# VH-VL binders against FYVE, RhoGEF and PH domain-containing protein 5 (Fgd5): the designs that were tried, part 7

Target 1, 194 residues: FYVE, RhoGEF and PH domain-containing protein 5 (Fgd5), of Mus musculus (Mouse) (q80uz0r647to840)
Amino acid sequence: RALVIAQELLSSEKAYVQMLQHLSLDFHGAVLRALENVEQEGREPLAQEELRQGLRELPAICDLHQGILESLEQRLGDCGEGQPQVADIFLAREQEFEHHAAHILQFDRYLGLLAESCLLSPRLATTVREFEQSSQGGGQSMKHRMLRVVQRLFQYQVLLTDYLNNLCPDSAEYDNTQSALTLISKVTDRANES
Short names: E, the ipSAE of ESMFold2; O, the ipSAE of OpenDDE; V2, 0.75 times the mean of E and O plus 0.25 times the DockQ between their complexes.

## First folded at step 1 (VH-VL)

Design r1 (framework fv_rovalpituzumab; at its last look DockQ between E and O 0.72; V2 from the best seeds 0.00; counts 0 for: pae E 6.5 > 2)
Fold by ESMFold2-Fast, scan of step 1:
Structure r1 (fold): chain C 194 residues (1-194), chain A 127 residues (1-127), chain B 107 residues (1-107)
Amino acid sequence: as target 1 above (194 residues)
Amino acid sequence: QVQLVQSGAEVKKPGASVKVSCKASGYTFTSYGMNWVRQAPGQGLEWMGWINTNTGNPTYADDFKGRVTMTTDTSTSTAYMELRSLRSDDTAVYYCARDSPYYDILTGYYHYGMDVWGQGTLVTVSS
Amino acid sequence: EIVMTQSPATLSVSPGERATLSCKASQSVSSNVVWYQQKPGQAPRLLIYGASTRATGIPARFSGSGSGTEFTLTISSLQSEDFAVYYCQQYNNWPLTFGQGTKLEIK
């Protein structure tokens, strides 16, 4: 049933936003401060500016997904036991997705830059350790948390495909869901070619 | 030469407090976290807590919460561990140990080990 | 908290023999296990991190293996200086926890 899949989309978005808030509000600031300290010690790592730029995009990515979460909560609350209408939530945010696509799919590369920085700065590695141990995820590594940013786009594709397969082909929601999948696919493909 | 030098042995009565120091040299103090580990006579190792030497933020094991305070003085590259309301079963050698990170490029995970240890401080609690 | 259980408590072996020390976690700790060696009157010495990676300066006769809940430290050809107490420790979850130790003694 489509409603059940839409509820799973909402539930997983709640968990994802909580993780993004931790990365955006706590980790992002601490990492930037640690990187600044490395520079003050007379070291000028080559990739530090790229890592800073990528991390500074986290608040905007968090805002995007907070908006999606709030829209999903409203739509699924309002529909009751009726047919859900969620696809246009993604379509309404086309420009946001396009703007952030490059940064979202580069989080794997940012992990590599973080690793290089940690090899040059045990202080940064200590900051990473503090955030790993503060996790409710039982010591989940920073790699897993950062990669969840990339993986969410692929989760959208899986969930929206399952959703589509449970919709009436003649419905407006079916057409809108196909358009949303096309959007997510385009965004993912564009960033993968970076 | 990387080195951690701890303060000397202490003898305390039950109910007293003890403050052990750990002076680091040979590396950038604020770049590595510091662990505190104790060992009662003839017993195994017991982790007490960890402090981020850059931020000063400590994390304590539950058994010591409310009785332990970990602090740092970055100007002297020294870490401190204060244990209050001492009991006879707090008699132990107390160690500071540097928290060393290791990045595994193949898996992308950070591993952590205590690579440099202080010589230990014997704290005896007796009436 | 994750409980680390080491066995045996004492292992009696002869120089030149192979020693195998076991460490079990009460729940999965991935590969996030460290092994330490402690000689009488001394602080512990880091041997292995990440379950299987030898720390700098540790002889090749020391090897670690395992993942999840079962871990093993193996010393392939015991030297006289290897008779000590060995501790495993997990860093998958906070608080960090140590096993109770395995004492390696001369038979």
Scores: ipSAE 0.136, ipTM 0.616, lowest interface PAE 5.2, mean pLDDT 84
Fold by OpenDDE, look of step 2:
Structure r1 (fold): chain C 194 residues (1-194), chain A 127 residues (1-127), chain B 107 residues (1-107)
Amino acid sequence: as target 1 above (194 residues)
Amino acid sequence: QVQLVQSGAEVKKPGASVKVSCKASGYTFTSYGMNWVRQAPGQGLEWMGWINTNTGNPTYADDFKGRVTMTTDTSTSTAYMELRSLRSDDTAVYYCARDSPYYDILTGYYHYGMDVWGQGTLVTVSS
Amino acid sequence: EIVMTQSPATLSVSPGERATLSCKASQSVSSNVVWYQQKPGQAPRLLIYGASTRATGIPARFSGSGSGTEFTLTISSLQSEDFAVYYCQQYNNWPLTFGQGTKLEIK
């Protein structure tokens, strides 16, 4: 049953990474280009810079999860029916999860800035619309997509908890999974405080 | 004054192609997306597609995919819609319509509407 | 695609009376609905966006309401120039889709 849960983790990570790739590559790039145009118009350069900084975490978060996905694929593709090792995938990337913390802390701010910028720039609004209504995003708003980034951490908590409950308590994987849960909880706690 | 001026009426045979132009004036062309909507005689409005005038990226309705191409010329502030493999049921008035964004500060949501329309171009497909 | 269904197909109302037009979506479109007015031989005109906000220059007698799947356009006191065809349109998802229209005619 632990293996089944790990497979669910992998499958959900694939879907999540696809969403992130679209968010980090297509949306992020398009918005930055649109913002450059706004700057040329002489409108609120400081606010635009803050927005850029907020959005800069998206590529980093995408890279993080791409790495997680690759590791999961490798671990679960080769393990057959044996006990997989997946907890260390998270533990090895503790520093990278700080990008999630930054995302959570800046969430309200950069969304507000984006909204204000769209109000001032029809071009930017048009760019955002194209992205929000794209088939890859399922028609979800930018806000909802940004929230999904945060929600993924909570999904990790649920999945890893289920995983833990199906491991042998005397196994190294059990201890590592507990550590991974602690790591994720530290990041999600910031979300709850915001 | 903000306005969209379309090309004149067209008469085409089945199997032919038609290219309708829409020239924008009175506003920054690349700041607003452009929709194309058609209306058959006595029928309702049908959305054909939307193009980001800044990036040139179009989004087409499924019914027109493969037959329609939307393009822009930023130097002349003109949008183009080409429809190929014309059929009799393609007989309609074709409209370009500016896609205008609105922001509701109370709810934080974005809204959109076609606030400026061309005068329409009648395309007649007959044997 | 999201199907927008308008009712009734034709509405006969006397000048000065209240007109209520309905638009239903096949799935939730939040408040992302626009209303247009079209007179014979003319291009459509934007009336309402965001389900309830009047566009610039639109008289106060026009109002929109609704969210999710049910929307209503109301004309409180019909003027002679208000007799036209009205369309609802959703912009919640691609593709954009229109209702089939309601013809408002003089009773």
Scores: ipSAE 0.408, ipTM 0.759, lowest interface PAE 1.1, mean pLDDT 91
Fold by ESMFold2, look of step 2:
Structure r1 (fold): chain C 194 residues (1-194), chain A 127 residues (1-127), chain B 107 residues (1-107)
Amino acid sequence: as target 1 above (194 residues)
Amino acid sequence: QVQLVQSGAEVKKPGASVKVSCKASGYTFTSYGMNWVRQAPGQGLEWMGWINTNTGNPTYADDFKGRVTMTTDTSTSTAYMELRSLRSDDTAVYYCARDSPYYDILTGYYHYGMDVWGQGTLVTVSS
Amino acid sequence: EIVMTQSPATLSVSPGERATLSCKASQSVSSNVVWYQQKPGQAPRLLIYGASTRATGIPARFSGSGSGTEFTLTISSLQSEDFAVYYCQQYNNWPLTFGQGTKLEIK
């Protein structure tokens, strides 16, 4: 039962990384190219520069989760029918996770900056429209797509809680999962405070 | 000052292809997407597709996938729509229309409207 | 694909009166509706976007309302130049889809 939930953690992380790659490599690159033309004209609004800085965090977020995915693939790809061991993957990245969590949880602000920049730049708005049609978006607004960047932390809480409830309470993995949940809960508690 | 000027009327036989041009002036061509819309005689409007004029990436309506190609030439600020394997029911006026974005800050959604249209190109397909 | 259904197909109204044109979506499109006006032999003209916001240069007698699946274009105090065909169009989902049009004609 624990293994099934760990497999769901792996499969959902793969989907999340693919979404981040689309945002970071395809959308982010297209947006930066559109912004570069505005810079060459010597008219870079404060909102566009701030958006550029915020968008630079997407590659770092993607890199973090690519590492998590690779570790999950290794742990679950070689496991037999035994109890999985995945909680320490999050604990091993605690410094990176806490550093990036503040930027992830401020992504609503970057959505506002993107919207404001699109008002000032029809080229940027055209790029957003193309991206919204992609298979990752399926016709959803960019606001909803980017909200999923933040929602992953809450999804971890749900998945790791279910995982914990299916572990032997006196196992090392149980203790590690409690610690991982504590780490993630600290981050999500800060998000609720705004 | 903003305008879209399309190529002239065409008469084609079934099975042929037609390529309609749409030259933009008075605005930055690569900043706005371009729609293609057709209208058969006495009928309503039918969306054919959209192209990102900055990247050249098109998006086609399902009914036209496989028969339509939309391209741009940014050096001449011109969009093109080619429709292949023409049938008599492809007889229509074909419009290019600029895709203008409008941001709604209250909802966070982008709104869109076709604010500038070409004069239309009549394509007649007859045996 | 979202189907946009306009009614009536033809609306006969006298100049100076009010016209009310309806547009229904087959599923919710939020406020993602535009209205166009088309006169014979001319390209369409953008009137309203976002269901209710007038495009630049559109007279105040044109107003739009609605959200979800039901949308209305109202033309108060009709002028002679307002007799035309009107189309609604959704942009909530690709592909973009138009209604079949409502012809507004002189009674």
Scores: ipSAE 0.068, ipTM 0.611, lowest interface PAE 6.5, mean pLDDT 83
ESMFold2 (binder alone), look of step 2: mean pLDDT 90; pTM 0.928

Design r10 (framework fv_rovalpituzumab)
Fold by ESMFold2-Fast, scan of step 1:
Structure r10 (fold): chain C 194 residues (1-194), chain A 122 residues (1-122), chain B 107 residues (1-107)
Amino acid sequence: as target 1 above (194 residues)
Amino acid sequence: QVQLVQSGAEVKKPGASVKVSCKASGYTFTDYGMNWVRQAPGQGLEWMGWINTYTGNPTYADDFKGRVTMTTDTSTSTAYMELRSLRSDDTAVYYCARVPYFTGDYYYMDVWGQGTLVTVSS
Amino acid sequence: EIVMTQSPATLSVSPGERATLSCKASQSVSTYVVWYQQKPGQAPRLLIYGASTRATGIPARFSGSGSGTEFTLTISSLQSEDFAVYYCQQYYSWPLTFGQGTKLEIK
């Protein structure tokens, strides 16, 4: 069963990375340029700089999850029907998670700031609309995509907890999974305090 | 206007290292990732890896891990690819190619450098 | 690693004819396939992305189709400048992988 849960982690990571890559492809660069234009027009909403800083972290967040996806593909391809070894994938990226914690957990707030900024700037509103319309097969709205960034950390906790409950308590993987859960929880809690 | 200009051809002996540069102009360097792709004479294209130009974090293809290093200098809008412990079968044209923050859903390598021929012979 | 297989290795056609080039993925890559054209001594040039979207400046005679594991590049009414090597590439997952190429030559 543990293997099935690990495969679910891989499948969901692949879907998440695809969404996150698209978000960083169009949204990051275009929105930052539109925000600079709002600033140049002499309109400076109080929350604009916070949104700008959060969006500049998207490429780094994308890189973090791309690395996790690649490691999951490698580990699960190699283990066959044996016990997967996935917990240290997260432990190896502790510094990256800590670096991005504040930005990842603030994406629901960034959505609110984006909505307010769109009211101030027709140019930014047009950029957001064009990005939403560019999605293949109808895709998801900006709201759903940005919320997925916040939700991924909570999904890790759910999936890793389910994974842990299906591991032998005496195994090294059990201990490593507890450590990984502690890391993700610490990152989540620390960012909420910021 | 958008251009990627690579360093000139190099001839190296087996065991040496080569460092190829790729200078970007006409766009904001950190808005795009940079891929490295090589092509041996008369052969197809082989992906070596890419680098996130905003963070400086590289991702390497498994065949090149341990002997390739990709770096950037954002102040000069230049990407670098260093390949160590050269073998005769590393003789190839090496290309840098731009990608708009990654090729997940909609984009891929849209602008390519002219290529750098690296010849490895004794 | 996803393996991309192109066929035929060489396709000989006359100017004005239709050319159809195939690309197969070892597993589903949805529509995340790109086609490049490479002429001798030149860098590859982007033609088609997302399996079917023509890049800016690419003539209407080039079209792409396919989804899942089977992809096709079609060139209607071939012109002399179209004789080149064509590569497909998937960008569904890392590592990025290319097909071996199809050489399009004059009959």
Scores: ipSAE 0.000, ipTM 0.446, lowest interface PAE 15.9, mean pLDDT 80

Design r2 (framework fv_rovalpituzumab)
Fold by ESMFold2-Fast, scan of step 1:
Parts: structure tokens; sequence; C-alpha cells
Structure r2 (fold): chain C 194 residues (1-194), chain A 121 residues (1-121), chain B 107 residues (1-107)
């Protein structure tokens, strides 16, 4: 049923935001500082710049999902056992999704660039390894955590589709959920075209 | 401080095109979307579209699709809005406005001073 | 498209009085409403966002309230510089939409 699925959307968003906060607040700053050292040593700048651009998106991606989390907590707290209304939370953030989708879907490629950069920089390799082995990293590999950034958009599609199928077709929420799914599908497809 | 400085007033004949510029300073240009809003004399505000300053990808309001083009030059932190096939009812002040990009939706925290475009024979 | 309706179109009040401006959405926009002030010959100025949060530098006499479909902007103890046009805008749903404005003028 719709409420149970909406609660799953909330709980999975909370876990996702915690992971993004660790990447955004602790990891990306350290990686960017390590990349500055590689740049000063005269290593190839093109792959470094592309990786740097992707990592610069992490704080904004974190802000986007923090906002979604806060809105989900408020909406689901307010509705009690009533009909949830969550689809417009995504629609309100169309501009942010449009902005970040290209970078989000390229995080598997950024992972490849990070791996390549680690071969050129022992400093960067050490930074990545230290983060992975810290308690704040949760013991998960950097590969696993960065791929979750890509996978979250696909998880939204799965969760919102399941949610839609449990809504009354005549409701405003049904229409809004179809629009939200169209948005997520559109930004995912458009980023793949990039 | 954050500033958005627009190009000067333009007078155009019907059927011409106009290109308005908006130079940003005081912040990282690519971290915020740039929106364009117009206001006909004595009328309200009308949203025209926005451009993703990081990717260069624009999104246009339905009323302007097909005759508006939004672009950016990241090296100069400048956004551009070109409106083609001008009609007399395109006479308006055109504003650039920075989208607040904090996961709270798209309200505008800083506005350019506006560019008056007059379309008359 | 969400329609934003502002009322009244014109409000005539005296300095020192309280003004209350209304903004109604055709469907729920949560708290995602922003208010702008525009003086003649000037660009709009951000006044309040998130329905009730004052922007930096905005005097305490300005307050916003509301959620869902009904929103109000209240100006307590009007000053001469407050006579302007006020616009509300929703940023909950795409496309972004503005109200038609309320002109605050001296009685």
Amino acid sequence: as target 1 above (194 residues)
Amino acid sequence: QVQLVQSGAEVKKPGASVKVSCKASGYTFTSYGMNWVRQAPGQGLEWMGWINTNTGNPTYADDFKGRVTMTTDTSTSTAYMELRSLRSDDTAVYYCARGRYYGSGSYFDYWGQGTLVTVSS
Amino acid sequence: EIVMTQSPATLSVSPGERATLSCKASQSVSSNVVWYQQKPGQAPRLLIYGASTRATGIPARFSGSGSGTEFTLTISSLQSEDFAVYYCQQYNNWPLTFGQGTKLEIK
C-alpha cells in the first residue's frame, strides 16, 4: 500500500543522505586538496579536472537530497495514517534534478577517473584508503558508496512506480506521481544522452 | 558581494531579434542556475526559462519555446538570453535572476537591474 | 500549472498602520512561497522565502505566514519606504508561477 511505500522512500532517503553527508563533508574536501597537490606536481590535468568537476557537485547533490528528506519527514509526519502526498516534493526540485542528473549518472565514470588518479598519486590513494577504513565510512568501499549516487535515481523510479500502483487513479497524488516519474525518467534519459 | 549586471536598453523593430547579457560576480557562477523573467509595462512578472550554468543546458517556458535561446560563457561568468521574431507585445523589462539552488526549489535571491526592450515600428 | 492569486489588487493604507496581503495557490504548495518587493524603476527584491523566513536585511516589521494554499504577508507599522508592489511566487511545482501583484499605496 501507498503509505508503506512512502515510508520506505523516507527511510531509504535518510540512509542515503547520511552516506552523502560523509562523502560531501569529509571525503570530497580531502580528495580536492589531494588533487591540488597532484596538479602542482605537473600531472595530466584533463582527467583531474573532470573528476574535480564531478566532486564539486557533491555538496549541491547533498543539499538536494537533504531538502527531499526534510520534506518527506514533514509530509509523512503530518499525514499520520492518511493518504500521503509526496510526489510534488520531487516536482518542486525539477531544476535541481535537471542540473545534477548528468553528473549523478557519471559517478561510475568518476570512479574510474578516481582509480586512474590514484595510480598517479600515492597521496590521493592514501586519502581514499583512509576514508574507506574510517568508522565514518562505515566499512563500505568507495566504489560501493559512489555507485549509490548513480543508483539513487533508479531507486526513485522503482519506489515511485510501486507507489503509483497503490494509489487511486482518480487522485491528484496519482497525477503528480506520474509527473514525478516522467521527470525522473526524463533527467535520467537526458543525462545518458550527454 | 553578489551582483548581476545586465546590458543596456534596446529598441527593435518587429521581426528583429535581441540578445540581452547578464554578467555575474561575487559567487561561483556554475553553482547556481540562471533564470530569465520579463515584465511588460504596468504588468506582472512572467518566467521565461532557466539555464543550467554548469552544463549549459537550457529549459524554456512553453510560451517561449521555439524563439528563445539561453546560453552562458563560463569564462566571463555571463548569461545570455536571445529572443527572436520580436512582436510589439514583447516590449518589457527583461531580468536575469539567480535561482537559489539549496534543494528548496527555485526562488530568486538576486536579480539583475533589468534591460528595457522596446519593440515598435 | 499552479495559479497564484493575490488580493487585493490595490491596498490603500496610511503610514503607521498594518497591512495584510493575501496570496492563494490553486493547489497545495506546502511552504514553498516567496515574496518580492518592487519599487518603481527597480528590480524585484527578495523579501521572504519559505513562506515565513525573512531574507538578510529585511526589517522585522515584515512577516510571512501560511502553508498549503493560503499565504499572507503582514507589514506592521508601515513606513514610507514600504509603499511598493508585492509579488508572491510558488516554487513547489514546475513551472514557476507568480501572483499578479498587490500595489500598496498611501491613503
Scores: ipSAE 0.000, ipTM 0.429, lowest interface PAE 18.0, mean pLDDT 80

Design r3 (framework fv_rovalpituzumab)
Fold by ESMFold2-Fast, scan of step 1:
Structure r3 (fold): chain C 194 residues (1-194), chain A 117 residues (1-117), chain B 107 residues (1-107)
Amino acid sequence: as target 1 above (194 residues)
Amino acid sequence: QVQLVQSGAEVKKPGASVKVSCKASGYTFTSYGMNWVRQAPGQGLEWMGWINTNTGNPTYADDFKGRVTMTTDTSTSTAYMELRSLRSDDTAVYYCAREYWGYFDYWGQGTLVTVSS
Amino acid sequence: EIVMTQSPATLSVSPGERATLSCKASQSVSSNVVWYQQKPGQAPRLLIYGASTRATGIPARFSGSGSGTEFTLTISSLQSEDFAVYYCQQYNNWPLTFGQGTKLEIK
């Protein structure tokens, strides 16, 4: 039972990483280059630098989740039909989760800056539209895709809670899962503060 | 550990083409753009262009448009740069470099391309 | 295209001294300037990005400052391994452009 939930965690992480790769490379890189290509040298909107700095967090978030995905694949491959051991994957990344939680609080502001920038730059607006209309995007708005970052933390909370409830209470994995759940809940609370 | 490992030195005659490879490891290849930068002996750094490793779409510097082609093979995490119609002033060390928001956080070791008769 | 101009072309200093390297952009590049160190026979190494943020593993004696069009790289208490060529690069506008480099050599 616990294994089934751990396999759901793995499967959903694969889908999430694919979305983050699209966001991290296609969106942030294309947006940055579109902003630079449209504006003359030395000419820039006042808010452009803030938007540029904020979007820089996406590649690091992608790296974090790629690491989680690879660790989940290894752990679940190694255990076969045995008891999974996945909670420490999250605990090992506590500092990274705490760092990213702080930046997620700025996402509403960054999305607002992106929307304003699109009104001023036809090239940027085109880039955002092309990203939204890509086959990987399924026609979803940029806001919905960015919200998947926050939603993934909520999914971790739900999955880890279900996982915990299917573990032996006296096992090391039970204790580690409680700690991981506490970490993810703390990160989710901070990310949802606004 | 992030590593970019480039192919070995090449000696070419004027008019030939050269294709340099750059194999990435230690990170998700498609999450970072790859740039190519060259350096002639005793000279500074010259940006040649970049490629989006997720889409395969390249962007070339004006001085190299029409002579350069950049490609990737995501199955092997390898980037390639082909330069055609070589001249003696193309003699340089060619670097691949991983891009993070327009600056290069990791560089390949460089590939010396010598163009001589 | 934005032109990046470094000065001096060569700076001769002794170990233990402070070195200040300048980089000027022909137009504003905000804080989007990066500094690289290159030793003979080696690839460039990331030192500082965002004009003032040290890269991981870079000693505290290296510091960057500036915004807009004028930027400086300062190396306090030079060590023997610091004698190298230093390049600045802007990443505010396309195409990406490098300065011509400043060679730091022992006096």
Scores: ipSAE 0.006, ipTM 0.492, lowest interface PAE 12.6, mean pLDDT 82

Design r4 (framework fv_rovalpituzumab)
Fold by ESMFold2-Fast, scan of step 1:
Structure r4 (fold): chain C 194 residues (1-194), chain A 118 residues (1-118), chain B 107 residues (1-107)
Amino acid sequence: as target 1 above (194 residues)
Amino acid sequence: QVQLVQSGAEVKKPGASVKVSCKASGYTFTSYGMNWVRQAPGQGLEWMGWINTNTGNPTYADDFKGRVTMTTDTSTSTAYMELRSLRSDDTAVYYCARDEWGDYFDYWGQGTLVTVSS
Amino acid sequence: EIVMTQSPATLSVSPGERATLSCKASQSVSSNVVWYQQKPGQAPRLLIYGASTRATGIPARFSGSGSGTEFTLTISSLQSEDFAVYYCQQYNNWPLTFGQGTKLEIK
């Protein structure tokens, strides 16, 4: 059971990393370039700058989760049945999670800024819509994709809690999972605070 | 550590094509864009274009549209830049450079000297 | 396209002195300016991005300032290894554009 939950963590991380890669390179590059190409009388340079700076955080967040994915693949590939050890993957990245919590807090605001920019620019709105309809976007709205950045922390909390409940209380993995949950809860609380 | 290693110097005749390679290591290739920048002898830096390493979709500077093709091979973490219809004023050092979102270049290749002469 | 203009073209200073290099944009680029150092025969090296943020491994003697259209790179207590060509670049608008460079040379 614990193994099944660990494998769910791996498969969901793989899907999440794929989405982040699309956001990091495809969406950010295309949307940022569309913002620069639009001539608008009422455009707000400060709002565009804030959105641009916020989207800059996606490559670092992508690298964090790519590292987690690779560690999960290696750890669970080597494990066999009934002996997962995955909690230390999160603990090893404590500083990165804490750093990114501050930026994740802004993603709901960045989504609002993007929505406002689309109202002011039919060209930008068309670019966002085209991306949403592409195979890269999978038919999902940009709101869904951007909110997945915040939601992944909540998913970790749910998955790690379920994982903990299926571990032997005397195991090192149980203790490490409690520590990982404490870390994710702190990060999730900060992200949910905004 | 992050490294970008480019192919060696080339000597070409006017009208020929040149293809420069840039092999990346030490990071996830598809998480960062790749840019090409050239520098003629004694001159400044000139941006040629960018390629999305995840999708393979390029964006070219206006001065190079129609003559340049940028590609990637994700299996080898290598970016390529092919410049066609070479002129003597294409003599330059060509650099690949990694960007963090189409912003600025944190790592550069060592450069490839392309000399175009008859 | 946004034109980036650097001044002076050449700055002659002595080791231990302070050097101030200027970069001007033809229109506002917010704080989206980066500075590179290039030594003869070498690729450019990232020094400062976001107008004022020092890149990893860059000595504290390098500092950047400015916003909008006027930007400055300052090098305090010049060392012999600091004599090089310095380029500014804007990344606020596409296409990305570079200044023409300032050569820092020993007086």
Scores: ipSAE 0.005, ipTM 0.460, lowest interface PAE 13.7, mean pLDDT 81

Design r5 (framework fv_rovalpituzumab)
Fold by ESMFold2-Fast, scan of step 1:
Structure r5 (fold): chain C 194 residues (1-194), chain A 121 residues (1-121), chain B 107 residues (1-107)
Amino acid sequence: as target 1 above (194 residues)
Amino acid sequence: QVQLVQSGAEVKKPGASVKVSCKASGYTFTSYGMNWVRQAPGQGLEWMGWINTNTGNPTYADDFKGRVTMTTDTSTSTAYMELRSLRSDDTAVYYCARSKYYFGYYGMDVWGQGTLVTVSS
Amino acid sequence: EIVMTQSPATLSVSPGERATLSCKASQSVSSNVVWYQQKPGQAPRLLIYGASTRATGIPARFSGSGSGTEFTLTISSLQSEDFAVYYCQQYNNWPLTFGQGTKLEIK
């Protein structure tokens, strides 16, 4: 049963990385190009710079999760139908998670800045609309896609809790999973800080 | 628009089992987890467990482990809660309530109307 | 599991006055506390999440505060429809746990 949950972790990580890659490589680039053509008026350049800084964090977050995905693929491929060992993948990336938690909680603010920027730039509004309507965009709102960056930490808590509940309590993996949950819970609390 | 509709009241004998349904509409079923919360007459709220509607994996409160089973049918957007080996002190109103399991926790923002389960000899 | 303790069990106040309801966690829950209102015969209604964020449609007279182990729900200028039972709930750790409730009644 633990293996099934570990496979769910892998499958959801793969979908998440594909979404992050699309945001980081396709949408982020398109937004930056659209912003280059916006006229400088009043305080708009400051709002645009804050939005640019927020979006530039996406590639680093993408790299973190690509590493997790690669590690999950390796571990689950190697274990066959045996006992999975996935908790230390998260523990090895404690510093990266703590770094990104500070930025993740700002994504709601970045969505607001994006919406305001669209009011000032018809080109940006068109870019966002076209991305949302594309087949690769799946018809989902940009807000939904960017909020998935924050939701992934909470999803880890749910999946790792399910995983823990299906492990032998005296195993090393049980202890490591409790440590991983403590880490992810701490990071999620920071990301959701009011 | 967003609604949770539960099955009707049940009367059971001690030792029997009961299965309550909760049909969701007006939102993407798999984007929210489903909680089950009960309330005995004149008493407070007690969390029984939660089910991940995407994976079908439940998490149960310790007091109910071994007696409860939570399941979902994503094709009908319906969640189920079965409680076995009923005792008189299981008499309560049973609620389903959705909560986001992504982007932190926003509380249980939509609740079913409740299902009264009466356990008596 | 984390134990949530509410006080007082019953609070008697007059309409137009301020009510302050307390909720204490047995260990730190950060700001991960939710408040619900329940009227007789009804399902609970979400009031506040994240200790201080008011849910959609909730009147401004409801406010929440606190972090760590001590949380407060404040209702300023009580209206007749506010007399109900109020529950706090933590979501920092599984299992989710509720306080035992505070009944707000007319003095």
Scores: ipSAE 0.000, ipTM 0.444, lowest interface PAE 15.3, mean pLDDT 80

